VH-VL binders against p39960r1967to2165. Designs and how they scored, part 19

Target 1, 199 residues: p39960r1967to2165
Amino acid sequence: VPLEDVCERENTLIPTIVVKLLEEIELRGLDEVGLYRIPGSIGSINALKNAFDEEGATDNSFTLEDDRWFEVNAIAGCFKMYLRELPDSLFSHAMVNDFTDLAIKYKAHAMVNEEYKRMMNELLQKLPTCYYQTLKRIVFHLNKVHQHVVNNKMDASNLAIVFSMSFINQEDLANSMGSRLGAVQTILQDFIKNPNDYF
Below, E stands for the ipSAE of ESMFold2; O stands for the ipSAE of ESMFold2 at other seeds; V2 stands for 0.75 times the mean of E and O plus 0.25 times the DockQ between their complexes.

## First folded at step 5 (VH-VL; framework fv_disitamab)

Design C12 (at its last look DockQ between E and O 0.71; V2 from the best seeds 0.00; counts 0 for: pae O 8.8 > 2)
Fold by ESMFold2 at other seeds, look of step 5:
Structure C12 (fold): chain C 199 residues (1-199), chain A 121 residues (1-121), chain B 105 residues (1-105)
Amino acid sequence: as target 1 above (199 residues)
Amino acid sequence: EVQLVQSGAEVKKPGATVKISCKVSGYSFTSYWIHWVQQAPGKGLEWMGYIDPSDSYTNYNQKFKDKATITADKSTDTAYMELSSLRSEDTAVYFCARLPYMDAWSEFDYWGQGTLVTVSS
Amino acid sequence: DIQMTQSPSSVSASVGDRVTITCRASQGISSYLAWYQQKPGKAPKLLIYAASTLQSGVPSRFSGSGSGTDFTLTISSLQPEDFATYYCQQYDSYTFGGGTKVEIK
């Protein structure tokens, strides 16, 4: 389901599934060693996804405080699956090349850091509201995960690598020979380390 | 071009140790996990474990946890797998393979050419 | 661990034949399944990922279908270079199917 359609249907700025999953991870998962790196069981991940599709759409009391959802890595896995299955990336299909071209130019030393941040902020402000707000929520979440690195062993660079695959299709990855992947990683690492510079 | 180049075939006696290398090129070594897969003669593929080269975090198939040790050297873009206390049933071709995502929910898109390890008395 | 059951174990076929092979997962894996081709003495080669998406450079005679627990690889018109062993693989615990050898009749 497209992100815009979910937000419109729910009358929200951020999909309810994203908010629920991230809140639970923030509640009990931030110190989990290998968070987002160690997979949860596929059965639990699929069950949680199906519960959101069925129960979350029809039951306002739906909560992750249920014995079915005890495994934090399954909750993290469901979130990664949700992002991977979105038909459009959070940079939007229309703008993903604008974001990555900017980062490629910066990495090629054709732009100073202050100009890069200014232009990146301009691109972010052009995103549809639900894309921007969902991206913001995710970036601040990942910043919290990064700040717990002593216990969870997942710093901003690890997280940027893990989540960059959600911003470039595997088809585009093969065509770019990794240059756009590196650009996305640079963008996300900077967002995660310095969220207040952008959001 | 993405390439994973493994060390050559080995012939070993029971009880010996072997260390197989997997040198990568054409991409950032720390951006992808490296997995190891065993293929015994006439048999199918069996997953052994992986390493995250960015910090050397490893996970193993329980079957191979006491047999294999997976390491990575970021300075040479090379992953290694050491097999200890070799027995005749360890005779196999061993592959390294790349995971295109730092997400355990992905496929192996590039493989090394394989390293035959033969264990015989 | 999710177990993968692949069938048939082998098939004898002629050039031009349509070949189908199946994999069944012991529990639902959505579309998180890949198909590989392996020729004798060579490394496996990725054919299809996400159950139905062709890897770049793979001929269109290969197709994948299925979701949940039941998956199919189809070769619509077998070519001489397609005689090989084919494996499915699920992503959760990286378990492979037992393989299907496609050989010359």
Scores: ipSAE 0.012, ipTM 0.589, lowest interface PAE 8.8, mean pLDDT 85
Fold by ESMFold2, look of step 5:
Structure C12 (fold): chain C 199 residues (1-199), chain A 121 residues (1-121), chain B 105 residues (1-105)
Amino acid sequence: as target 1 above (199 residues)
Amino acid sequence: EVQLVQSGAEVKKPGATVKISCKVSGYSFTSYWIHWVQQAPGKGLEWMGYIDPSDSYTNYNQKFKDKATITADKSTDTAYMELSSLRSEDTAVYFCARLPYMDAWSEFDYWGQGTLVTVSS
Amino acid sequence: DIQMTQSPSSVSASVGDRVTITCRASQGISSYLAWYQQKPGKAPKLLIYAASTLQSGVPSRFSGSGSGTDFTLTISSLQPEDFATYYCQQYDSYTFGGGTKVEIK
């Protein structure tokens, strides 16, 4: 399901599933060693996905404080699966090349940091509102995970690598030929380290 | 073109150590995990462990935890697996392989050619 | 972790035959399963991922089906280059099936 359709259906700026999953991870997962790097059990991930698909996420009585959801890595895995299965990434198919071309130019030292940040902010403002707000929520979440690196071993660099593939689909990966994947990693690392510069 | 090129075959005596290399090209070495898989003669495939080359984080199949040591060298884009205290049952072909996603939800898309390690007295 | 039971262990078949290989997981794995082909002295080659999606360049005579616990690889008309050993793999703990050797009758 397209992100914008979910937000319109729910009358929200951020999909309810994203908010519930991230809140639970922030509540009890920030110190989990290898968070987002160590996979959860596929059975637990699928069970949680099915619970959300059966409209449990929109029910006020539905909670992730259930013995079925004890495994934090399954909650993290469900979140990553949600992002991976979006029909369009949060950079959108229309704009992925704009984002990555900018980062490639910056990495090649063809642009100074202040110009890079200005142009990146311009691109972010062109995103539809639900894409922007969802991206913002995720970036601040990952900044919190980064701040717990002493315990969880997941710094901004690791998180950028893990999530770069969740932002790009197979068609975009083939078109980017690895340099665009590295560009996404550069963008995400900077967002995670310096979220207030962009959001 | 993505390639994983492994070191050549080795013949070792029981009790020896061997270090197998896996040099990658065609992509950013630190962007993907490198996994190792054992195949004993006439047997199936068995997963041994992986390394995240970006920070040298490793995870091992419990069966191989005290047998194998997996490392990476970012300066040469090369992963290594060292096998210690070799026994005859360690005779096998050892493969390195790449996972296209940083999560267990994916398949091994590129494999090294394999390295035969023979342990004989 | 999830055990993968693959059957049969071997199949004797002729060129043109339809070959069916089965893989069973000890618990539900949705469609998170891959099939590999391996010829002697070679690395495994990915044929099918996500239970039913053909890898680029794989002939259409190969197909995969199933979800949950029971999965099938089918070769609709066996060709000489298809004599090999086939493995399934589940994605959770990287566990492989025991393999199925497809031999010339």
Scores: ipSAE 0.045, ipTM 0.610, lowest interface PAE 7.7, mean pLDDT 84
ESMFold2 (binder alone), look of step 5: mean pLDDT 91; pTM 0.919

Design C13 (at its last look DockQ between E and O 0.70; V2 from the best seeds 0.00; counts 0 for: pae E 6.5 > 2)
Fold by ESMFold2 at other seeds, look of step 5:
Structure C13 (fold): chain C 199 residues (1-199), chain A 121 residues (1-121), chain B 105 residues (1-105)
Amino acid sequence: as target 1 above (199 residues)
Amino acid sequence: EVQLVQSGAEVKKPGATVKISCKVSGYSFTSYWIHWVQQAPGKGLEWMGYIDPSDSYTNYNQKFKDKATITADKSTDTAYMELSSLRSEDTAVYFCARIPYSEGWSEFDYWGQGTLVTVSS
Amino acid sequence: DIQMTQSPSSVSASVGDRVTITCRASQGISSYLAWYQQKPGKAPKLLIYAASTLQSGVPSRFSGSGSGTDFTLTISSLQPEDFATYYCQQYDSYTFGGGTKVEIK
């Protein structure tokens, strides 16, 4: 289901599943070694996804604070799966090449950092509100994970690697000959390290 | 521990096809991408492409897109690279390697031992 | 495409010498750079990732530095087992440097 449709149906700026998953990870997962890098069990991930689809979608009081959801890596895996299964990435299909072309141009020394940040902010402002707000929530979450790197061993560069595939589809990857994935990693690393420059 | 074990050396004539295997052990085969790297005699290293074994999605260096076909067999935990229409320029050692993440662009932490393919008429 | 220029192509050194190898990327790659050691007939071995992070089990005489486009691998005191070829690799889109052969003087 498209992100815009979920937010419209829920009358929210950010999908409820995203908020609940990130809040639980922030509550008890920020010091988990290898958070987001180490996969959770696929059975637990699917069970959690199904519970949201069947129980959580109709009950605002649905919570992750019970024994069914003890595995933090399954909660993290469910979040990653949700992002990958969106029909449109948070950069949007219409704009993903604009984001990645900008990063490629910056990396080729064709613009100074201040101009890069200005143009990146312009692109972000063109996103639909729910895309922007969801992306913002995720970036600040990942910044928190980054701040806990002493315990969790996941800095901004590691997190950017993990989440890059959630922002580019297979068609764009095949057409880009790989350079767009590296561009996404560079964008995300900068967002995670410097969220206040963009959000 | 983590191991990537490749098939043995091959000698082929021009125009032939070769299929190199890379069997993994010590981790979940479908959890990490497998990459392939060429090293021609006396030359440096060149990235060829990868496969995500979980869904068999592949991506190729443009240089090798028409030469190499990368596949995976989840039932045997084995990745394959097939080289078609072999030419003398394809003589090289071919390595499989993995990344330490479930996805994304990263360093290669474990490598296969390499497979020499010699193309000679 | 990101081209990696590695220098020198070879260096002759003695045991105990400090050896410095450089890589320059044609585009910014942040810290997404690895260094590998390769001995004849063997697969490359990862030494450094993320430009400066030492892989587990690698001796502390190896160090990496740099960000953006200019990167350096340093061997602080060369040992007999360090005579090998060293490659940098950017993993923003996977290009290797041409290699640096470290030989006995």
Scores: ipSAE 0.073, ipTM 0.666, lowest interface PAE 6.4, mean pLDDT 86
Fold by ESMFold2, look of step 5:
Structure C13 (fold): chain C 199 residues (1-199), chain A 121 residues (1-121), chain B 105 residues (1-105)
Amino acid sequence: as target 1 above (199 residues)
Amino acid sequence: EVQLVQSGAEVKKPGATVKISCKVSGYSFTSYWIHWVQQAPGKGLEWMGYIDPSDSYTNYNQKFKDKATITADKSTDTAYMELSSLRSEDTAVYFCARIPYSEGWSEFDYWGQGTLVTVSS
Amino acid sequence: DIQMTQSPSSVSASVGDRVTITCRASQGISSYLAWYQQKPGKAPKLLIYAASTLQSGVPSRFSGSGSGTDFTLTISSLQPEDFATYYCQQYDSYTFGGGTKVEIK
């Protein structure tokens, strides 16, 4: 379902599933070697997704402290799957090309860093509130993962590779030899390294 | 121990087809994308395409879109590349390779040993 | 899509020499560049990824530098086993440089 609909139905700024998944990873997964890189079992990922769809939607006390969810990589995989299954990416359908066009121009050295940051901040301010707040929560989470790189081996560059798949449209994925994948990676790497410059 | 083991060299006539195998071991076959790379004799390397073995989703370099068909068999942990309508310029070594991530575009950390396909007139 | 220009196409060198190989990308690729070594009849071997990070098990005489469009592979003191062909690769859209053959002088 669309992100706006979830936030409206829950009366929240960030989908509850996102908050719960990220909190659990932050609690017990930040030092996991290869976090977000090493896949969890597909069966465990699907079981967790189904539990959220059935139990989490109707039980406000639903928690991931259950023995069923011991595998951190399954929790991480479920989060990645949630993002990839959103009908509209967190850059929004209306604005995704504005974000990526800006990064393409920056990568081509047609723009200085100060102008790039200014224009990127302008784009971020145009996002609907739930897109902005959810993106902010994710970026600060990934910055925490990046800060634990000595133990988990996942720096901002590695994380940008993994999460770029969640910000590229299905059409662009099918044709993903283009510069738009590289643009998304550039945006995410900078957000993860320098979150306070943008949020 | 991660290994990508390819099928042996092939000699083919123009117009034939060839199917090259790449069997993986030491990791979960469905968890990592498999890429294919061509190296013509005395030439450099050229990326051909990839498959996600979990759902058989494929993506191809436009140059090879009508030449190559990439498939995967989960039951044998084996990826395949079929080359059709072979011509002498298809003579090359063909490599399978893996990235170090479950998805995305990055460096190739493990390579198959290569399969020489020779197309002789 | 992104073109990689690698130079020189070959270099003749002696054991102990410092060898420098360059790659230029047609547009910015941040640090998403790898270097490979390939010996005759063998698969490429990853040396360096993310422009400057040495792959595990690769001797420290190999180093990489650069970001954006200009990248360099350096062999600080050439050894007999280093005579090979070297390739750069950008991984925004998977193109390789044309290769640099390092030969005995």
Scores: ipSAE 0.032, ipTM 0.619, lowest interface PAE 6.5, mean pLDDT 85
ESMFold2 (binder alone), look of step 5: mean pLDDT 91; pTM 0.920

Design C14 (at its last look DockQ between E and O 0.37; V2 from the best seeds 0.00; counts 0 for: pae E 9.8 > 2)
Fold by ESMFold2, look of step 5:
Structure C14 (fold): chain C 199 residues (1-199), chain A 121 residues (1-121), chain B 105 residues (1-105)
Amino acid sequence: as target 1 above (199 residues)
Amino acid sequence: EVQLVQSGAEVKKPGATVKISCKVSGYSFTSYWIHWVQQAPGKGLEWMGYIDPSDSYTNYNQKFKDKATITADKSTDTAYMELSSLRSEDTAVYFCARIPYSDFWSEFDYWGQGTLVTVSS
Amino acid sequence: DIQMTQSPSSVSASVGDRVTITCRASQGISSYLAWYQQKPGKAPKLLIYAASTLQSGVPSRFSGSGSGTDFTLTISSLQPEDFATYYCQQYDSYTFGGGTKVEIK
């Protein structure tokens, strides 16, 4: 389902599924070794996804504090699956090349860091509100995961690699032979390390 | 064109070690996980484990955890699997395979040609 | 691990026959199931992923169906190049079915 449609139907700025999944991971998963890297059981992930589709959409009190949802890697997997299945990435289809072209230009030394950050902020402000707010929530979440690296072994660069596939479509990945994927990783790593510079 | 090219067949004695290579081309090596699959003679396929080449994170099927060691070399776009303390039941064809996504459950869309390892006295 | 039970283990068929192969998962796997074809001395070849999506370049006589625990691969009109062994695979823990050998009658 499109992100804007979910936020409109829920009358929210961030999809409820995203908020609940990230809150639970922040509660009990930040010290999990290999968080977001170790796959959870797909049966548990699908059960959780179905519960959100059926119970979460109709029950405002739906929570993840239930014995059914004991596996933190299934909660993390459900979140990754949600992002993977969005019809449009959080950079939006219309703007993903603008984001990645900017990062490529910066990496090629065609602009200084201050100009890069200014232009990146301009691109972020052009996103629809729900894209921006959802991206912001995710970036601050990943910053928290990064701050726990001594225990979880998942620093900003590892997290950027893991989540980069959610921001690039299959066509661009094949055509660029990874150059745009590397750009997404650079953008995400900078966001995760320095969220207050952008959000 | 995506290709996974494995090293050639090997004949080993019991107790020896073998290291199988899987060189990739046609895509970014560090962006996709590489999996290894065993097929014993006349038998089905059994998943052994994977590596994320970007940081060498590995995960193993428990059955193979003490037998196999999976590594990757980013400078040569090559994954490796080492089998230690070889026994006759380790005689099999070993495949490397790729998934189309780096961080989630996926099908194996490209496979290496397989490497026969024969362990005989 | 999710166990995959594949049946039959072997089928004898003629060119033009309809062949149906089934796969059952020990737990629900939604549609996260693939089908592979393997000929002797060759690597497996992906036919179908996500239970029913045909891989590019695979003939339309192959089709997949199912969700949850019960899955089916169908070859609508068997061709000479289709005599092979077929495997299902769930990709949560990468468990394969035992295989189905399709042989000439």
Scores: ipSAE 0.006, ipTM 0.560, lowest interface PAE 9.8, mean pLDDT 85
Fold by ESMFold2 at other seeds, look of step 5:
Order: C-alpha cells, then structure tokens, then sequence
Structure C14 (fold): chain C 199 residues (1-199), chain A 121 residues (1-121), chain B 105 residues (1-105)
C-alpha cells in the first residue's frame, strides 16, 4: 500500500505501524548489540507483520507489549521489511534522482557543503507531507540508535548502509552501477549524524 | 547472470592454513550476505557462518568459530574463508552461498561450485 | 537449536515413479523451509522455498507441502536427471536435514 493511502486511511501524518515499531525499539532496543544488523527470527518477523495487517488496521490500541513480540531483533526486522515493501521509497520515485544527483555532485567535489545542505533542505520541503514526516521520524530514531553506539555497536555509518536498500529500488540499483546506492548512504549518514540541519 | 566462483581444490598437510576465495559477479557484491557451508565426505551440509561484505560484519556457527575466519574485499568483489590448524577431519568441500535478503534469515538462492580441501599426511 | 530429521536416508526408484521425501523439525518453523537437489560433484541447487514455492526454472514435477513441523518433497514422475541427493533446510536459524539419496533401482 502507498504511504499516502495509509496516512489518509489512518488520518495520521506517519503510518501507525512505523510509530509503534520505532517506539518499542526506543523503549527496549537501543542498547541491543547489533541492532538492525543481527537478523531476528523470520517466524517472529512475519507473525508481527501479519498481526499489523490484521489487528493493527482495525484497532488503534494494538500494542507491542505482548509476549509474542519479546524479540527486539524481530521488531527491527519487521520495520526494515515494512520499508522495503513500500511501493515507493521515502525519497519518492519522482524525486529520488534529484536527491541522489545532489549527493553525487557533492561527493565529486562539485559543490561546497553549505550549498549542498541548502539544496537538500529545498528538496526535503518538496516532499509530500507524509513522506517528510515519516522520514523525519525515522531519522531522529536512527540518531538515537547512533547515540547508543557504545552499547549497540551501530554508528551512523552502519545504519546508513543497512537502511540504504530501503531508499533505492532494485531497478535503480541495477541501472546506476552502485553510484546511487553510495549517494543514498551519504545522504542518510549525514541525516543521522546531523538531523537538526535538515529537520 | 549471478555467479559465485570459488578457488580451486587444495591439498594441505596437517597444521597448515588454507584460504578459499569466492568471487561474485552479476549483482552488487555489497548488497547481499555471503554464507559458507561445509560438506565432509559422505556427510551432509553444515552452515559455518556469514559475512556482510558492505562492512565486513561476521557471524559464525559456534562449532566453527575457532576454525574459520571469513573476510571480504570490496575492491575485487571477493569473499574469503580461511581455515587454520588443519586436521584430517577438516577434509571437506566448502561452498559459498548467497541469500536474497540482508535483514533476516532466508534460503540460499545461489551457490559457488565448491572447493575441495584435502588434509593428508 | 532446531534439528531436522529427514527420511528416508535413501530410496531406490525407477524412472516414472512417484518419490516422496519427508522432513520433521524439532520445533515449529511455520513455512520457513527450503529443499535442495545436489548431484555428485556439484553444489546444491534450490528447488523449493517457503515450504511450497517452486524456484524459477525448476520443473513442475517437483512440489513441496507442509507447515509447522512436518514437510514433504514430492517428485511426481521421476526422470533420469532427478537421481541425486535431496536436502531440506530450515532457514529460521539454518540447519539441514541429513539428506535423501534417490538412486536407480
């Protein structure tokens, strides 16, 4: 389901599943060694996904405080799977090349950092509201994970690599010969390290 | 076409070290984890561990943790497995394999051709 | 961790026979099971994943069924190229069954 359709159905700015998954990870997962890196059990991941598809769509009181969801790596895995299954990335299909072209120019030394940040902020302001708000929520979450690196061993660079596949589809990856994946990683790492510069 | 091409057979004496390579083509090396599987003569298959080539994060089956060292070289799109202090019971075919996801366990969709390591006096 | 018990260890069959191979998991794994075919001197080849989903390019005479703890691979009409060893694998944490060798009678 497209992100805009989910937010419209729920009358929210951020999908309820995203908020609930991130809140639970922030509550009990920030110190988990290898968070977002160590896979959870596929059975628990798919059970949680199915529970959201059936129960969470009809009940705003649906909660992750349940013995079924004790494994934090399954909650993290479910969140990553949700992002990968979105029909459109959070940079949007219409704008993903604008975001990545900007980062490619910056990496090639074709613009100074101040200009890069200004132009990136302009692109972010053009995103549909639900894309922007969802991206903002995720970036501040990942910044919190990054700040716990002494315990979880997952810094902004690691997180940017893990989440980059959620922001570029397989067609763009195959066509770009890897340059756009590196661009997404650069964008995400900067967002995670410096969220207040952009959001 | 996705391919995993392994280095050739090795004959080693007890106590030696061997390093097996697994060169990848037909997809982005850093986007998929590489796993290693042992098959001893007349035995079944046993999972050994994996590497995430993007940052060299590794995880091992405890049985092989002190025997195997898995590494990756992004510049050559090649994963490696080094076996140390070889003994006759390490004689086996060693496979590299790929999974289609990097964030939960999945099936092995592509396999290398295997590398026979023979440890003989 | 999760043990996979595969049976039989071998089966002698003729071309055209129906062959059935079973795997039992020591605890529930839902549908997270794969089947592989391995010919002598070659790497395993993925046949079926998610218990019953046929991998692209695999002939339709292969089928899988089951969920939870009990799983079955079926070859509906054995062909000469199907003489091989077959392995199940649970991929909730990666363990293989012991293998089933399908050989000519």
Amino acid sequence: as target 1 above (199 residues)
Amino acid sequence: EVQLVQSGAEVKKPGATVKISCKVSGYSFTSYWIHWVQQAPGKGLEWMGYIDPSDSYTNYNQKFKDKATITADKSTDTAYMELSSLRSEDTAVYFCARIPYSDFWSEFDYWGQGTLVTVSS
Amino acid sequence: DIQMTQSPSSVSASVGDRVTITCRASQGISSYLAWYQQKPGKAPKLLIYAASTLQSGVPSRFSGSGSGTDFTLTISSLQPEDFATYYCQQYDSYTFGGGTKVEIK
Scores: ipSAE 0.013, ipTM 0.614, lowest interface PAE 8.0, mean pLDDT 86
ESMFold2 (binder alone), look of step 5: mean pLDDT 91; pTM 0.924

Design C15 (at its last look DockQ between E and O 0.66; V2 from the best seeds 0.00; counts 0 for: pae O 7.3 > 2)
Fold by ESMFold2 at other seeds, look of step 5:
Structure C15 (fold): chain C 199 residues (1-199), chain A 121 residues (1-121), chain B 105 residues (1-105)
Amino acid sequence: as target 1 above (199 residues)
Amino acid sequence: EVQLVQSGAEVKKPGATVKISCKVSGYSFTSYWIHWVQQAPGKGLEWMGYIDPSDSYTNYNQKFKDKATITADKSTDTAYMELSSLRSEDTAVYFCARLPYMDFWSEFDYWGQGTLVTVSS
Amino acid sequence: DIQMTQSPSSVSASVGDRVTITCRASQGISSYLAWYQQKPGKAPKLLIYAASTLQSGVPSRFSGSGSGTDFTLTISSLQPEDFATYYCQQYDSYTFGGGTKVEIK
């Protein structure tokens, strides 16, 4: 389901599944060694997805404090899979090349950091509200994970790599000779380290 | 063009150590995890572990935890796997392979050519 | 642990035959499954990922289907270069099926 359609159906700015998954990870998972690098079981992840599709959509009291969801890595895995299964990336199909072209110029030393940040902020302002708000929520979450790197072993560089595939689909990757993946990683690493510069 | 090129075949005696290299080209070494897979003679494929080359974080199949040591050298775009205390049952072809995603919910899209390690008395 | 049961273990076939290989998971794995081809002395080669998506450069005579626990690889018209061993692989713990050897009849 498209992100915009989910937010419209729920009357929210951010999909409720994203908010609930991230809240639970922030509550009890920030010090988990290998967070986002250690898989949860597919069975647990699918059970959690099904619970959101069925219980979460019809019961606002639905929580992840249930004994069924004890495995933090399954909660993290469910979040990563949700992002991977979105039909459109969080930069949107319409704008993904604008974001990545800007980062490619920056990596090639074709602009200074101040100009890069200014133009990146201009691109962010053009995103539909649900894309922007969802991206913002994710970036601040990953900044919190990064701040716990001493315990969880996941710094901003690692997180940028792990989440980069959520922002580029396989077709765009094949057509770009790989340069756009590195661009996404550069963008995400900067967002995660310096979220207040952008959001 | 993406390539994973492994070091050549080795013959070792029981108790020896071997170090297999996997040199990567055609993509950013630190953007993809490198996995290692064992194929014993006449048997199927068995996953051994992986390394994240960006910071050398490793994770191992419990079966191989005390047998294998996986490392990476970012300056040469090369991953390594060292096998210690070799026994005859360690005789196998060892492959390195690339995972295109960092979330374990993905396939191996590129493989090294394999390195035969033979352990015999 | 998700176990992968692949059948048949071997099949003898002629050029032009339709060949069907099945793989069954001990638990539901949605569509998180890949198929590989391996020729003697060579590395495995990815054919199909996400159960049904054909890898770039793989001939269209290869197709994959299935979801949940039961998956199928089909070669619609076997060619001489298709005589090889085929493996399925699930993504959770990277467990491979036991392989299916397709050989000349």
Scores: ipSAE 0.049, ipTM 0.606, lowest interface PAE 7.3, mean pLDDT 85
Fold by ESMFold2, look of step 5:
Structure C15 (fold): chain C 199 residues (1-199), chain A 121 residues (1-121), chain B 105 residues (1-105)
Amino acid sequence: as target 1 above (199 residues)
Amino acid sequence: EVQLVQSGAEVKKPGATVKISCKVSGYSFTSYWIHWVQQAPGKGLEWMGYIDPSDSYTNYNQKFKDKATITADKSTDTAYMELSSLRSEDTAVYFCARLPYMDFWSEFDYWGQGTLVTVSS
Amino acid sequence: DIQMTQSPSSVSASVGDRVTITCRASQGISSYLAWYQQKPGKAPKLLIYAASTLQSGVPSRFSGSGSGTDFTLTISSLQPEDFATYYCQQYDSYTFGGGTKVEIK
């Protein structure tokens, strides 16, 4: 299901599943060693995903405050799987090349940092509202994870790598020789370290 | 094109150490995990562990945690696996392999050609 | 760890035959399973991932099916280049099946 369709159907700016998963991780998972790097059990991840599809669709009171969902790595895995299964990236298919071309130019030293940030902010303003708000929620979440790096061992660079696969489609990955993946990682790392510069 | 090129075959005596290299090309070395897999003669495949080359984070199969040490050198785009205190049962082909989805449960899409390590007295 | 039981251990078949190989997981693994082909002296080659998705460049005579605990690799019409050993692998702990050797009858 496209992100815009979910947000329209729910009358929300951010998919409810994203908000609930991230809130629970922020509540009890920020100090988990290897968060987002060490997988939870596949069985628990699928059970949680099915519960959202069945219970969450029909019950606004559905919460993750339940003994069924004790494993924080399964909650994190469910979130990563949700992003992977979106039909479109959070930069949108229409704009992903605009974002990555800007970062490639910056990495090639063809642009100074202040101009890069200005142009990146212009691109962000062009995103549909649900893309922008969902991206913002995720970036501030990852900034919180980064702030706990002493305990969880997941800094902004690690997080940028882990989540970069959610922002580049398989066509661009196959054709890029890695340059667009590296561009996404540069963008995400900067967002995660400096979220207030962009959001 | 993605390639993983391993160092050549090694013949070692019991008690020795061997260090196998896996040089990657055709993609960004720090963007993917490198896994190591053992195949003993006449046996199946057994996962040994992996490294995240971006920060050298490693995870090992419990069976191999005291045998193998996995490292990476970002300046040469090369992963290494060192096997210590070699015994005859460590005789095997050792493969390095890459995952297409580093941030998700995934399959090994590209493999090195394998390195035969023979341990004999 | 999730154990993978692969059967049969070997199959004798002729060119043109339909070959079926199965894997059973000790616990449910949804569709997180891959199939590899390995020829003597070579590294394994990915054929199928996510239980049923054919890897790019792999001939359409290969197909995968199953979910949960029982999985099947099918070669619809065996070709001379398909005589090899085949392995399944589950993703949760990277455990491989014991292998199935497909040989000329």
Scores: ipSAE 0.096, ipTM 0.638, lowest interface PAE 6.5, mean pLDDT 85
ESMFold2 (binder alone), look of step 5: mean pLDDT 90; pTM 0.914

